# VHH binders against C4-dicarboxylate transport sensor protein DctS (dctS): the designs that were tried, part 20

Target 1, 216 residues: C4-dicarboxylate transport sensor protein DctS (dctS), of Rhodobacter capsulatus (Rhodopseudomonas capsulata) (p37739r437to652)
Amino acid sequence: TLAHELNQPLAAIASYAAGGLNLFDQPEPNLTMLRQAFEKMGAQARRAGLVIRRVQDFVKKRTPQLAALDLSEVLAEALSITAPVAREHRVKLASLIEGRIPGVQADRILIEQVLVNLIRNGVEAMAEGPRTGDDLTVRLARAGAAVTIEVMDRGPGISDAVAASLFDPFTSTKSEGMGMGLNICRSIVEMHHGSLSHGPRAGGGTVFTVTLPVPQ
Short names: E, the ipSAE of ESMFold2; O, the ipSAE of OpenDDE; V2, 0.75 times the mean of E and O plus 0.25 times the DockQ between their complexes.

## First folded at step 12 (VHH; framework vhh_7nfr_2)

Design s5 (at its last look DockQ between E and O 0.01; V2 from the best seeds 0.00; counts 0 for: pae E 14.1 > 2, placed apart)
Fold by OpenDDE, look of step 20:
Structure s5 (fold): chain B 216 residues (1-216), chain A 118 residues (1-118)
Amino acid sequence: as target 1 above (216 residues)
Amino acid sequence: QVQLQESGGGLVQPGGSLRLSCAASGFTFSFYSMNWVRQAPGEGREWVSSISSGGGDTYYADSVKGRFTIARDNVKNTLYLLMDSLKSDDTAVYYCAAGLYDYEPHYWGQGTQVTVSS
């Protein structure tokens, strides 16, 4: 339901943007209407921000519930949730599932939130910096007694200076209300007895790797 | 009922060492990041150290970095703080605090007094 609430304003923004572009392409663009379109986009963006904050608050306060989880389903949902923002920034989302993925013992909501956040961060990185490509790819695979989820962007990468504080709980590079910090993502993953790491993507970009244990 | 009980505080000379413990009950300890926070007389609360739920990440205030070590035992539901090379400025009530994912404390202990004096 929260995901739906988030997708609504995002879809509206996309719609207004499309409308604005159509207006812009007219021989005599109506500047008043264009301004209105931008204002409406802004309003919807703010609304989306509020929804995100609500989700964050919810995640922070809820008691985790671990159950058998199909990560393929969670991934599909996360991609659906992030599809609007990816489209807005002309990022192509792709998924790669390698082999049979065993179930993990995990909290669906928390893991979904981690994936959504990582995907969003990747999209933002691609939007704000130089791109080495247009795709953000999520790879799901089994690695022995664990499952790995790799969120691979085509952004500018992460400098050593930034990397040093990337997961610092007391330093955030993100504005308040615009998303979950990476430190929270790591905490969630660790709660599941997993790990969250980052590294360079071949050809350019960053790979965030979530590793979760498979129940014995 | 959620409970956090600190212990191990006391009087120690400068340069001495103490080991604080925090016994947790009434919640799933392994789901929470744990924190040490201290409050000196007449001062506000100061963050000292944090440890992730799984113990994989540790963080320290600059004032205690290199001297203090945070650890946890998720089987025993216990948080530890090893304090070496104690200074007079370390004198404070030390609180154990539990937070879920963002390290923001949700639960607090009653605190244990640490006094460093010659």
Scores: ipSAE 0.285, ipTM 0.671, lowest interface PAE 1.5, mean pLDDT 89
Fold by ESMFold2, look of step 12:
Structure s5 (fold): chain B 216 residues (1-216), chain A 118 residues (1-118)
Amino acid sequence: as target 1 above (216 residues)
Amino acid sequence: QVQLQESGGGLVQPGGSLRLSCAASGFTFSFYSMNWVRQAPGEGREWVSSISSGGGDTYYADSVKGRFTIARDNVKNTLYLLMDSLKSDDTAVYYCAAGLYDYEPHYWGQGTQVTVSS
């Protein structure tokens, strides 16, 4: 949410300010460290400004177009879009659609981009690090009043350090070529009253899970 | 380097037609939803149209529905805007943008001028 995205740079600013004041109170302040504290505060203030501009741009955006959406169709489209890059890196794309999948109320453009980004993230992880296999599988299933989409790669997995910043809008440099990070994917999914989570894949790799509600 | 290069703008009479193109390079074009956005002198940016990464869905601002058609060619890495029944109010610089318009598109073109005048 907005509160979480703003609290992180604000907490960093407060920490650097406290550190800078401690330096000022020393008999011979280390001016190099003091300059670094100010530079870091400035960088965090700029990051907060980018979060605010994203909120302002969201308010000015076109009206979201929620409509009945067949997730199996949008999954097929996303797999087709990512197939050439997956083939380039010798990643085998697969899908598993379990049972009857009810329609959801969603904006097709937004959900398509989420799936493309998650699949590309998995392909890039498998291309850049050690693999536990060559398959990336997307599983679509119903779980009670919700539908789940699991994007499962065989990359090196996510360390605890990376997991702590996974949704930070300014740390997903792998996605720079696409212009959309995992923080945006989570915002889109939350706009649809769903959730985006992650965890380890059995046998190695990572699972990203999108959960979307089924209309009553 | 990533580039989005618009072309096809110019001077046209009211009721006329133009076809804008946006050539993309330096990134995987088929991964991105694409947008047309316009800006009249002294005004803010106005979203015009969007198309999904695969081309299966299109969206239009109410002011252009029925007159403009967005299309893409993922083989040629090119975005198009076919503009029919042009009005003086359509006069603007037209930009193409890669990424979700609602979530700060990552790449922007430099724009092409469209002028609708008698």
Scores: ipSAE 0.000, ipTM 0.312, lowest interface PAE 12.2, mean pLDDT 80
ESMFold2 (binder alone), look of step 12: mean pLDDT 88; pTM 0.894
OpenDDE, look of step 12: ipSAE 0.267; ipTM 0.656
ESMFold2, look of step 20: ipSAE 0.000; ipTM 0.213
ESMFold2 (binder alone), look of step 20: mean pLDDT 88; pTM 0.896

## First folded at step 13 (VHH; framework vhh_7nfr_2)

Design u1 (from s4 with G54E Y105R; at its last look DockQ between E and O 0.01; V2 from the best seeds 0.00; counts 0 for: pae O 9.3 > 2, placed apart)
Fold by ESMFold2, look of step 13:
Structure u1 (fold): chain B 216 residues (1-216), chain A 120 residues (1-120)
Amino acid sequence: as target 1 above (216 residues)
Amino acid sequence: QVQLQESGGGLVQPGGSLRLSCAASGFDFSWYSMNWVRQAPGEGREWVSSISSEGGDTYYADSVKGRFTIARDNVKNTLYLLMDSLKSDDTAVYYCAAGLYDESREPHYWGQGTQVTVSS
């Protein structure tokens, strides 16, 4: 019902915007009513933010259903799910699985959602700006007591100025499929006792790194 | 009414310190990353520092690293910039801004600025 709850404030915003434009197009616009229309649009935007906050609070309080998980299988599923949007933007999806990847304790549904979101984020970044190549590569490897999943795009990269806002609830204005957001992805990974980080890709672009612990 | 109001600027000698504050009202401060941006006479805007919405991640321009410290108090809805070891090149009007900062775009919420002057 998340779509329904977001569609209500969005529909209200569209209605106030249409009404405001109709008032603006009158020979003698009522400026008081125009101001009220803008104020009501602002209020509905804040209401949409509360819906998003409720989803974040639900994720923070949800106990993930941890089970032994083969990350190679989840990665294959995420690549399959994102293939259409990658083709649409002429992005070549690739994977690199380095060595034997031990199982992790994770909720398959939640981790799949994280991977799909990170891959779509990289595809959209490559579509919206200059790119240093057409490949988005997901690298799966073991690093000591952890497994890392690196989602590496060849988009324009992230400046330090922009980096602070990456996990804001309202940073993304990208495609409809961005309902999760990076802040929710980080919360999911943290519920799995892992971390989500980012940094520059050698040769240009961005790397988002999911780190998950290996059971002792 | 949305407001960002900077304060704490002034005249200081080289090597001195200042603490800037930015009081926020009329919006949910805790939802936004916050930024300090400065503009010297005859120059464009220069990004100085940013802090994530929860305060855990901080970022600094190379020109101020090690000398400036950004902080926020989400209870008081206030952003801070502690400026140490000030140099003449730090002379500028300092602005706070909420949310994504991009040099090519105007930020959604923008303060009126506070003047910092570093002079003998």
Scores: ipSAE 0.157, ipTM 0.653, lowest interface PAE 5.5, mean pLDDT 83
Fold by OpenDDE, look of step 13:
Structure u1 (fold): chain B 216 residues (1-216), chain A 120 residues (1-120)
Amino acid sequence: as target 1 above (216 residues)
Amino acid sequence: QVQLQESGGGLVQPGGSLRLSCAASGFDFSWYSMNWVRQAPGEGREWVSSISSEGGDTYYADSVKGRFTIARDNVKNTLYLLMDSLKSDDTAVYYCAAGLYDESREPHYWGQGTQVTVSS
């Protein structure tokens, strides 16, 4: 997974840093070994950078072909894609469409990917932690001149500490996160002039909210 | 074979009450969120209410909030809609639907619908 690919070099950097610090604390620090540790850290940082670039290129190479998009269709597809993983973890997927959802100008593939990632993240959150329920619900609604997509899980929630870095490029709350990091999701959504936010779900869990503008 | 069969519809006066039922068979009912959708003559489909697979969460359209109650019995594989304080605007064919509700696409499973007519 992309997350795994990023976490590996980062973990290595941390390890080399720790090793370097240990070396530094020795009565006679081996300067050669220290240098090597720093060199290795640099190499791993470069590797992480390349991974990020690949992700960026993936996102950039697709000139977002903004077309009129029916989000209900995209949601149905996203749910279909994530259904197997949800079943595996005994998560019941549900969708709620409130009212008529206007079309948005969006890239179908990118938005689908965002939804798939958010749903997967929610399922994983429910799998790894205490659950307040067995359902992950996605709600589509119109909010004025925007459409909101709420991915609501019943996982353990997000602590304030984690929330502060939730959208940081390298913040993986999940060691095995298969999907595009939340940061990438946010970037995609922002590319569409929308926003991605999170908050607590009533009764327990997390709500990720994608907001996309409706063409005037 | 998957089947959803609505019942309980009829003619009622304004302010009256009805109880709709939807009998499900041929699939694992307990794994699906269930929905009520209605269609008035000449109008598009309108979402009315949804209930989670376990019945813990219920959702309602603004037009029916406080008047309608959705419930389910997973032992009986039955979905219910209690409709109170019915209005003329509630006149429609009411459908039960299992799974993903997509206004543009048919949910996984649909019933044939039951007619509800509210008239003085």
Scores: ipSAE 0.006, ipTM 0.269, lowest interface PAE 9.3, mean pLDDT 84
ESMFold2 (binder alone), look of step 13: mean pLDDT 88; pTM 0.894

Design u2 (from s4 with D57Y; at its last look DockQ between E and O 0.01; V2 from the best seeds 0.00; counts 0 for: pae E 9.4 > 2, placed apart)
Fold by OpenDDE, look of step 13:
Structure u2 (fold): chain B 216 residues (1-216), chain A 120 residues (1-120)
Amino acid sequence: as target 1 above (216 residues)
Amino acid sequence: QVQLQESGGGLVQPGGSLRLSCAASGFDFSWYSMNWVRQAPGEGREWVSSISSGGGYTYYADSVKGRFTIARDNVKNTLYLLMDSLKSDDTAVYYCAAGLYDESYEPHYWGQGTQVTVSS
């Protein structure tokens, strides 16, 4: 997993640091060895950076092509894509479109990916249990000069501990999931001058809210 | 056996305060978002408040925002509802619920309810 790939160099850095400290505490510290430890830490840091860049490049694989996008269509596609996994976990997918949804200036592929990832994450949350219900509902609505996409699961909710790092890189990246972590989702959304947030769902579960601006 | 037992209800005057408690047992309380739902006589069920499993996030119906506070203690397996500035319209049976499936407020688990009566 990407998380694992990132943790490896970080762990190495920590190890070299610990070693360096031990060397430093010796009556006669070997400066050559200390230097080598620092060099190795630097190398591992660079490696970690490359891993991060790879993730970023995935997000930036292409220059976002912003065009007028009907989010209802994108949502339909995302639901279609995620339907199999939802069925597998006995999750009922539902969509709710409230009112007329204006078009947004967005990259269809990237936004679709965000929705797919959020839906999958929701399904997985429900699968891991315990559930507060059987439905994952996506709600589209206009909120002033923005459109909101709410992905609402019936999972157990998000603990305080997890909430603090929810959007941290690779925090939500599961080894089995081909999905982008929530961090990447947020990056994509922010690229569109939007925002990604989370909160509790009434009755239980979690709501991930994507907010995208409506063109003036 | 799953049990949710509400307590703390009673008769209060308008403007008064009550603290409801819900003692949970028989299931992993810390994994569930918890909810308060109320039902007034002759009315349908109304969602009141929800709290995330860890307690970090709270949600309130517009009718109770600013007046009610939901809290939980996962060590004690207890859900709370602090009700301030009570109104006559708050009169209802209040239910503790571990998850709601849909708009009908069918809970995964729920208690027997506690009566709250706000009257002068």
Scores: ipSAE 0.014, ipTM 0.245, lowest interface PAE 8.7, mean pLDDT 85
Fold by ESMFold2, look of step 13:
Structure u2 (fold): chain B 216 residues (1-216), chain A 120 residues (1-120)
Amino acid sequence: as target 1 above (216 residues)
Amino acid sequence: QVQLQESGGGLVQPGGSLRLSCAASGFDFSWYSMNWVRQAPGEGREWVSSISSGGGYTYYADSVKGRFTIARDNVKNTLYLLMDSLKSDDTAVYYCAAGLYDESYEPHYWGQGTQVTVSS
């Protein structure tokens, strides 16, 4: 796996270098595309450096501690944590718990951090305006063999350009706000055998959806 | 600028106590789960303890469970580690780290470290 993780950025560097040479050899080199090729090579070199750093640094890391978790309790905590920032920006936090929500196997600290990140990103998006309303609603519901958590803001939405790179783990691109990136949030959710997705909110804004499996 | 600054380390006898502090600035402290990580001389870094963003949930390495207590104050942007019943094996540089600490990802921010030395 380490070889695979290093081969990926190295292959990407070779590909961008080859593409850059083709551009350079054109009668009229496209300087914008050539600059982009260099920038992408640099990003991949940094990715390779991060992989090497993991090999060279021995750290006894905390393993995710999966246990039966009441998502309604985690949501209540996340809303409490984010309430001061929401009040500062005149955002009304609301929750909607639809029906009986079964427990999931999850690490509470990790899932709480994901929810806090998504809620604060929504509040920051609404603070930066324009907004289509003042409510940020988190909906918790069962969907068959899974539970869904939808974080729905009223901010300006996510442009197609931003959406294309929103979860790219190897760019510095971040969704609106500061702090933990959405790619890390998705990785945490995927460690829990779930998924993190996004889409437009009806009436304006963005919905981020966390899906977690219900244990058999 | 993001800053995590540990303090409260020092020389202590076995069985003694210390309280470490970590002052945070330049980022939204209440956003992050927080961690203590230590590094003994000649060894790799070892996770010690974690606390949730709101402070309600804590985890400890087996080597320190029952002796160490992690706490946070989100008003003062400060993380604490109360260390009781210190042993020679606790001798290390202790780092404050912000962010989630799991098998796949390093914390976002690291402090400069504070030395704890337990000598008899």
Scores: ipSAE 0.011, ipTM 0.469, lowest interface PAE 9.4, mean pLDDT 80
ESMFold2 (binder alone), look of step 13: mean pLDDT 88; pTM 0.894

Design u3 (from s4 with G54S D57E; at its last fold request DockQ between E and O 0.78; V2 from the best seeds 0.00; counts 0 for: pae E 7.6 > 2)
Fold by OpenDDE, fold request of step 17:
Structure u3 (fold): chain B 216 residues (1-216), chain A 120 residues (1-120)
Amino acid sequence: as target 1 above (216 residues)
Amino acid sequence: QVQLQESGGGLVQPGGSLRLSCAASGFDFSWYSMNWVRQAPGEGREWVSSISSSGGETYYADSVKGRFTIARDNVKNTLYLLMDSLKSDDTAVYYCAAGLYDESYEPHYWGQGTQVTVSS
């Protein structure tokens, strides 16, 4: 239902854009009509933004059902879910579990969603941009009183110039399928008293790191 | 109507300081990462600095790192750029830009710019 609510304004934007292009192709484009089309596009974009905000608020208001969670199992599930899209784009998914991973107190559904989203984002980055390799690797490890999940892609990387926008609600414009944006991922992770960060991958690509606390 | 209005530009001597401001209106300022982009005469657009929507993360070009400080006030819908130790190479029109999402430096919204001239 939320997806539908989001798709409506997006479809409208596309329609106005198409109409605008048609107007543009006329020998004497009606500038008033063009302006109106752009204004309407803007309005619909704002509406879409509001829908996204509502989704974010919904996620934030959801009381996480925290339980002891085996992250290795969640990772396996996330990889299974994303395997088809990875194959479609000729991305090889790999996982690396380093050492014994303690259980974390987390919401399985939310954490799974975060991982699926990060993996999909990585696959898409590899599909749309220059690749430095064909592998997307997820590394699970313990770091002191925390567990780290690193989603490592071989995409074009993220420059500092665009890094600030990663969590903006409008950055998740996926051509196919509305996944949760990075902003939602961040919110989910923060709800678990964790953190979401990004950095360069050695050899090229991006590493998204989810850090979750281990119960003491 | 969406508006970004830059101010604070001017003529300064090398080593001087300047504070730029960008007043935003007509959109939800808090939804957007904000950026400063500059363009020198005859040159292409150059990214200068960015700040996340919440203000928690800041980024700087290597050319301005340690000298410039980006800040924002979401209550006042204002973006700031504190420029210290200005150099002649900093001479450019400085643009406030909302929603810089790719390497083309095409923002979702941008202002008219303010001229900064560093000269003896």
Scores: ipSAE 0.670, ipTM 0.876, lowest interface PAE 0.6, mean pLDDT 89
Fold by ESMFold2, look of step 13:
Formats: sequence, structure tokens, C-alpha cells
Structure u3 (fold): chain B 216 residues (1-216), chain A 120 residues (1-120)
Amino acid sequence: as target 1 above (216 residues)
Amino acid sequence: QVQLQESGGGLVQPGGSLRLSCAASGFDFSWYSMNWVRQAPGEGREWVSSISSSGGETYYADSVKGRFTIARDNVKNTLYLLMDSLKSDDTAVYYCAAGLYDESYEPHYWGQGTQVTVSS
């Protein structure tokens, strides 16, 4: 949630401020370390501000509206939105809709943003290293009382060492994200009474799975 | 000030058990995934185990699967490692670390370490 994403930069600011005061109170302060503490505080303040603006933009633009939603249409829109970044990285986007997909109770805008984020994440993973193919496929299917949306890339996969941190706010494995983080995506899906999980793709790569309940 | 304090290490016979603890302060413990890493004498660091911020997801290196159990208590801000069926190869200094562990990026916070020695 929002509290989880804001606590990290705020805690870092407090830590750098305390460390800076300790340095300042020394008889001969290390000015290089003191300058570094100020720079890091500024960076974390900007990071916190960016989180607030991203969340405010989602909330301010739209109150979540749960209504009957055709996931096939939302998927088509998400694929269209992500096509330019996929082309830039020579990734072939594909979809696979298995059978009749019942409507779900969801906010169209929020689910679209989740799909865009997951597809972009998969494209960027495929850009970063060895890949087992050039296709990113989104599979939409009914599984009993639920509908599943599987975003399957051909990137290097997720090591067990980093798997626990995938949903930490502001993950820093390579660079700070500029879009919606995976923790926000999971929160949106959970607000819809679903789940977001990950696992290996057969033949290499990663699968992110969104599961949404079929209306009862 | 951020602090991670490991404890519970010591000398143990092969096949024995130890329970490591890592007390955290100065940051929001519940916001971070937590990790155990170890370093044997003259060796590089080896990732041992990780646990998600909520505690719902756990991961283990192949060398310790089935023998070690990671757990956390977000009320007490404490990370644990229960080590069973210890082998001489488990001898190392064990560190707790907050956040992502990656050789290209440092963890956000790093502990001082506790020695585990498995003697023959």
C-alpha cells in the first residue's frame, strides 16, 4: 500500500539526517561525508515526492469503479499502448485468448494500467540480457471460478535471491522505476479480490499471473 | 540510526542445530524483504535465504533447502534463521541484510555478522 511505499524514503531521510548531525557534531567534521548525507536526503525526498504524485494522479483522475469488464478489450488496449516500447526492443507482442472469458468486476482504468506495467516490465527484462525468444505472450483464460491473465516473457528469469524483493517499494536492482511498481500492481489486483504471482515460463523466462474472481 | 544486530552463532557439532536472530532498529522493518548471507574464511559471500516483507514468501539456496528455515516477526522487528542438520560446509560468518541482495547493488542495510562454526 501507499504507507509501505512512503516509509522507505522517509526512514532513509531520518537516517541520513541523524548521521549528518553526528558528523556535524564531531570536533573535525568529515565534510565529504556530510555533503553526501545531504545529497542522499535530497534524493530520497524527491523519490517520496514522485511516489505521492503517481498515487495522487491515479486517485485524482478516477475513483475506483467496479463494474462488469471485458478483459479481452482491456488486453487489446494494453497491447496497443505497449507496442512502441516492444518494437524498440525487438519484442513481439502476442495474445492468446482461450475460450469464452466471462466478465469480471473491475475498474477498467486500473486493470489496464496493471497490464501495461506488467507487459512493459517483461519487455524491459527481455532487453536486459540473454533471452530464450523474442515473444512476449499474454494468455487470457478461465480457470474454474477465476479468470487468469498470464504475462509471459522470454527474459533471463528471476533468481531466488531477488524474488523476495520483487514487490518491495522502489526496488533498486538496476535503476529506479519511473512507472507503477509491482507492489502497486499487486495492491490493485488485491483490491479487486484477486492475486498477483510469478513463476518460471516453460522454456525460459518469467510468468506474471493476475487472477481475478468470476462474479458470483 | 539503522542497526542490524545478529546473534545466536556459536560452535556446534555436525548434525546439530542453531537459531540465529537479527534485531532491527532505525528503519521500518516491515517494509523490507530480509536476507541471510554467509561468508566462509577466504571465500566470497553466498546468499543463503530470503523472506518477503510480509513473511508470506520464502526462498532458499539449494545448499540449505530442507535444513534451514527463515522467519520474521514484524512486531518485534526480528529476523530468524533456524539451522538444522548442520554440516562443516556451513561454517561461516552469517549476516542479515535488508532489501535486495545483488552483487551489482548493495543491500539497503547490512548487519555486523555472527560466527557459526561446525566442527568435526
Scores: ipSAE 0.191, ipTM 0.670, lowest interface PAE 4.9, mean pLDDT 82
ESMFold2 (binder alone), look of step 13: mean pLDDT 88; pTM 0.888
OpenDDE, look of step 13: ipSAE 0.487; ipTM 0.811
ESMFold2, fold request of step 17: ipSAE 0.000, 0.012, 0.012; ipTM 0.086, 0.552, 0.567
ESMFold2 (binder alone), fold request of step 17: mean pLDDT 88, 88, 88; pTM 0.889, 0.891, 0.896
OpenDDE, fold request of step 17: ipSAE 0.666, 0.611; ipTM 0.875, 0.859

Design u4 (from s4 with D102T E103G Y105R E106T; at its last look DockQ between E and O 0.01; V2 from the best seeds 0.00; counts 0 for: pae E 14.4 > 2, placed apart)
Fold by ESMFold2, look of step 13:
Structure u4 (fold): chain B 216 residues (1-216), chain A 120 residues (1-120)
Amino acid sequence: as target 1 above (216 residues)
Amino acid sequence: QVQLQESGGGLVQPGGSLRLSCAASGFDFSWYSMNWVRQAPGEGREWVSSISSGGGDTYYADSVKGRFTIARDNVKNTLYLLMDSLKSDDTAVYYCAAGLYTGSRTPHYWGQGTQVTVSS
């Protein structure tokens, strides 16, 4: 349902943009209708922003509800949610599920939002900076007593300055409204007894790795 | 075209104050979270402060907490950093940066930077 809520305004923007281009290409463009198309696009962009803010606020304030969770299903939903923005920036999303992935004890909503945030972060990196390819791949695999989720982009990599700020904790009395920062993602993963780390991707780009323990 | 233009830097004595501004144009400023990032000579960029798109939430690095105040004016499309009790290790080029959310590892837009120098 989250994918639907976000994809609806994005689809509407695409539709109004197509209609606006058709109006623009007429021999005598109707400027009133063209203005209306732009106004509707703006309204839908604002609606998408409100959906994003609502999700970020919900995740920040949510009490974790741990249960047996199939990470492959959560990954599929996260990819669905991020597909429109990836397409917009010509980023090809892919998944690679290696072998049998045991269930983990996790809050589905919180982990889904971590994955969405990491994927969008990678898409941003690839959209506005140098890239070594068009693929962003999420690899799900077992590593001993843990499961790893690797979000691998083809962006420019992480400078030392950016790395130093990547996971900075929120330190203001107004911390309630920060939303889904990478610091919050790290906290969510640590509340699940896991870790969030980063490093270079072979062949260029960055890997963010979520590690979650398999129940003992 | 997108522009982020910092101003208000300069030379100040330790314990002094400065107010940085970042004027934004060419994009919907109210849509983006805004950040201040600094770079000292010969070092990498260091995150300083962030503010949510609506201005209701502010965040600070430990090194500046209690001394710096971030603010934004979404009517004037301007980001501010009020710097008090300046120390010599605050000397750096200060950049403003726009991203969709705090924690983005690569903000979409960066300013040109303004030099702040704190010396006796």
Scores: ipSAE 0.000, ipTM 0.186, lowest interface PAE 14.4, mean pLDDT 79
Fold by OpenDDE, look of step 13:
Structure u4 (fold): chain B 216 residues (1-216), chain A 120 residues (1-120)
Amino acid sequence: as target 1 above (216 residues)
Amino acid sequence: QVQLQESGGGLVQPGGSLRLSCAASGFDFSWYSMNWVRQAPGEGREWVSSISSGGGDTYYADSVKGRFTIARDNVKNTLYLLMDSLKSDDTAVYYCAAGLYTGSRTPHYWGQGTQVTVSS
């Protein structure tokens, strides 16, 4: 999966970094080995960047096929896709649909990707540390002339410092997690003339909010 | 131009075996999860099996577990489905589908399908 392709280099970077730190803490650090560790980290970072660019190119090259989309169906699919990873991390996936959700004009494949990425990111956030709960909840609601999709996790939250670069391709709030998916998500959502934002979840965690316009 | 072309379908007796192939072109095959989906007459599409982009992870529907094996060759841009112990209920058009995620019902690309008929 794309996730695996991205996680591999990131994990490698983390591993090399850890190794480098261990070397650094030695009474006589081997500078050659330290250099090699940094070089390897750089190489893996470049590899991750390449993967991200390829995904972005894919998204950009795809002419959005906008059609009337039932977001409830897309959400169900996204939850099905992410169910295995959620189980692995003992996260309970839940969905909440508030009221009648109008159809949106959107590309089903791209929106599904957004939801899968956001859900996965949320699950990973919950996996790394103390969590305030065991549920990741996705809420669909109508907000005037728009539909909102809120992906709500119970992870550690996002600090102000990280928030500033949250949508950058290489930003990660997780030791093993990927922030790279958020950049792609933002691009897709913006392509649909929507917006992607984040904020704190009451009781702990993070809410990512996708807003999509309702056809007039 | 993206193309997925299935082959290997045919008529087989119950208990028999078939090997399906899907030749992919026009896209980076190695970046996609690949899927087999089937559609029996009068029924909807049913997911059969998925394999990750690198081939390290495989998934099967309960109805085919232990009987079907999915594989891929990223050098040849080919997806395979080995079907053993075939049953009458396996009769369907089998489609090759490429997507970003395994198990997706909305893959990016679909083949035209190949007919598999299991009959005595």
Scores: ipSAE 0.064, ipTM 0.529, lowest interface PAE 2.6, mean pLDDT 87
ESMFold2 (binder alone), look of step 13: mean pLDDT 86; pTM 0.875

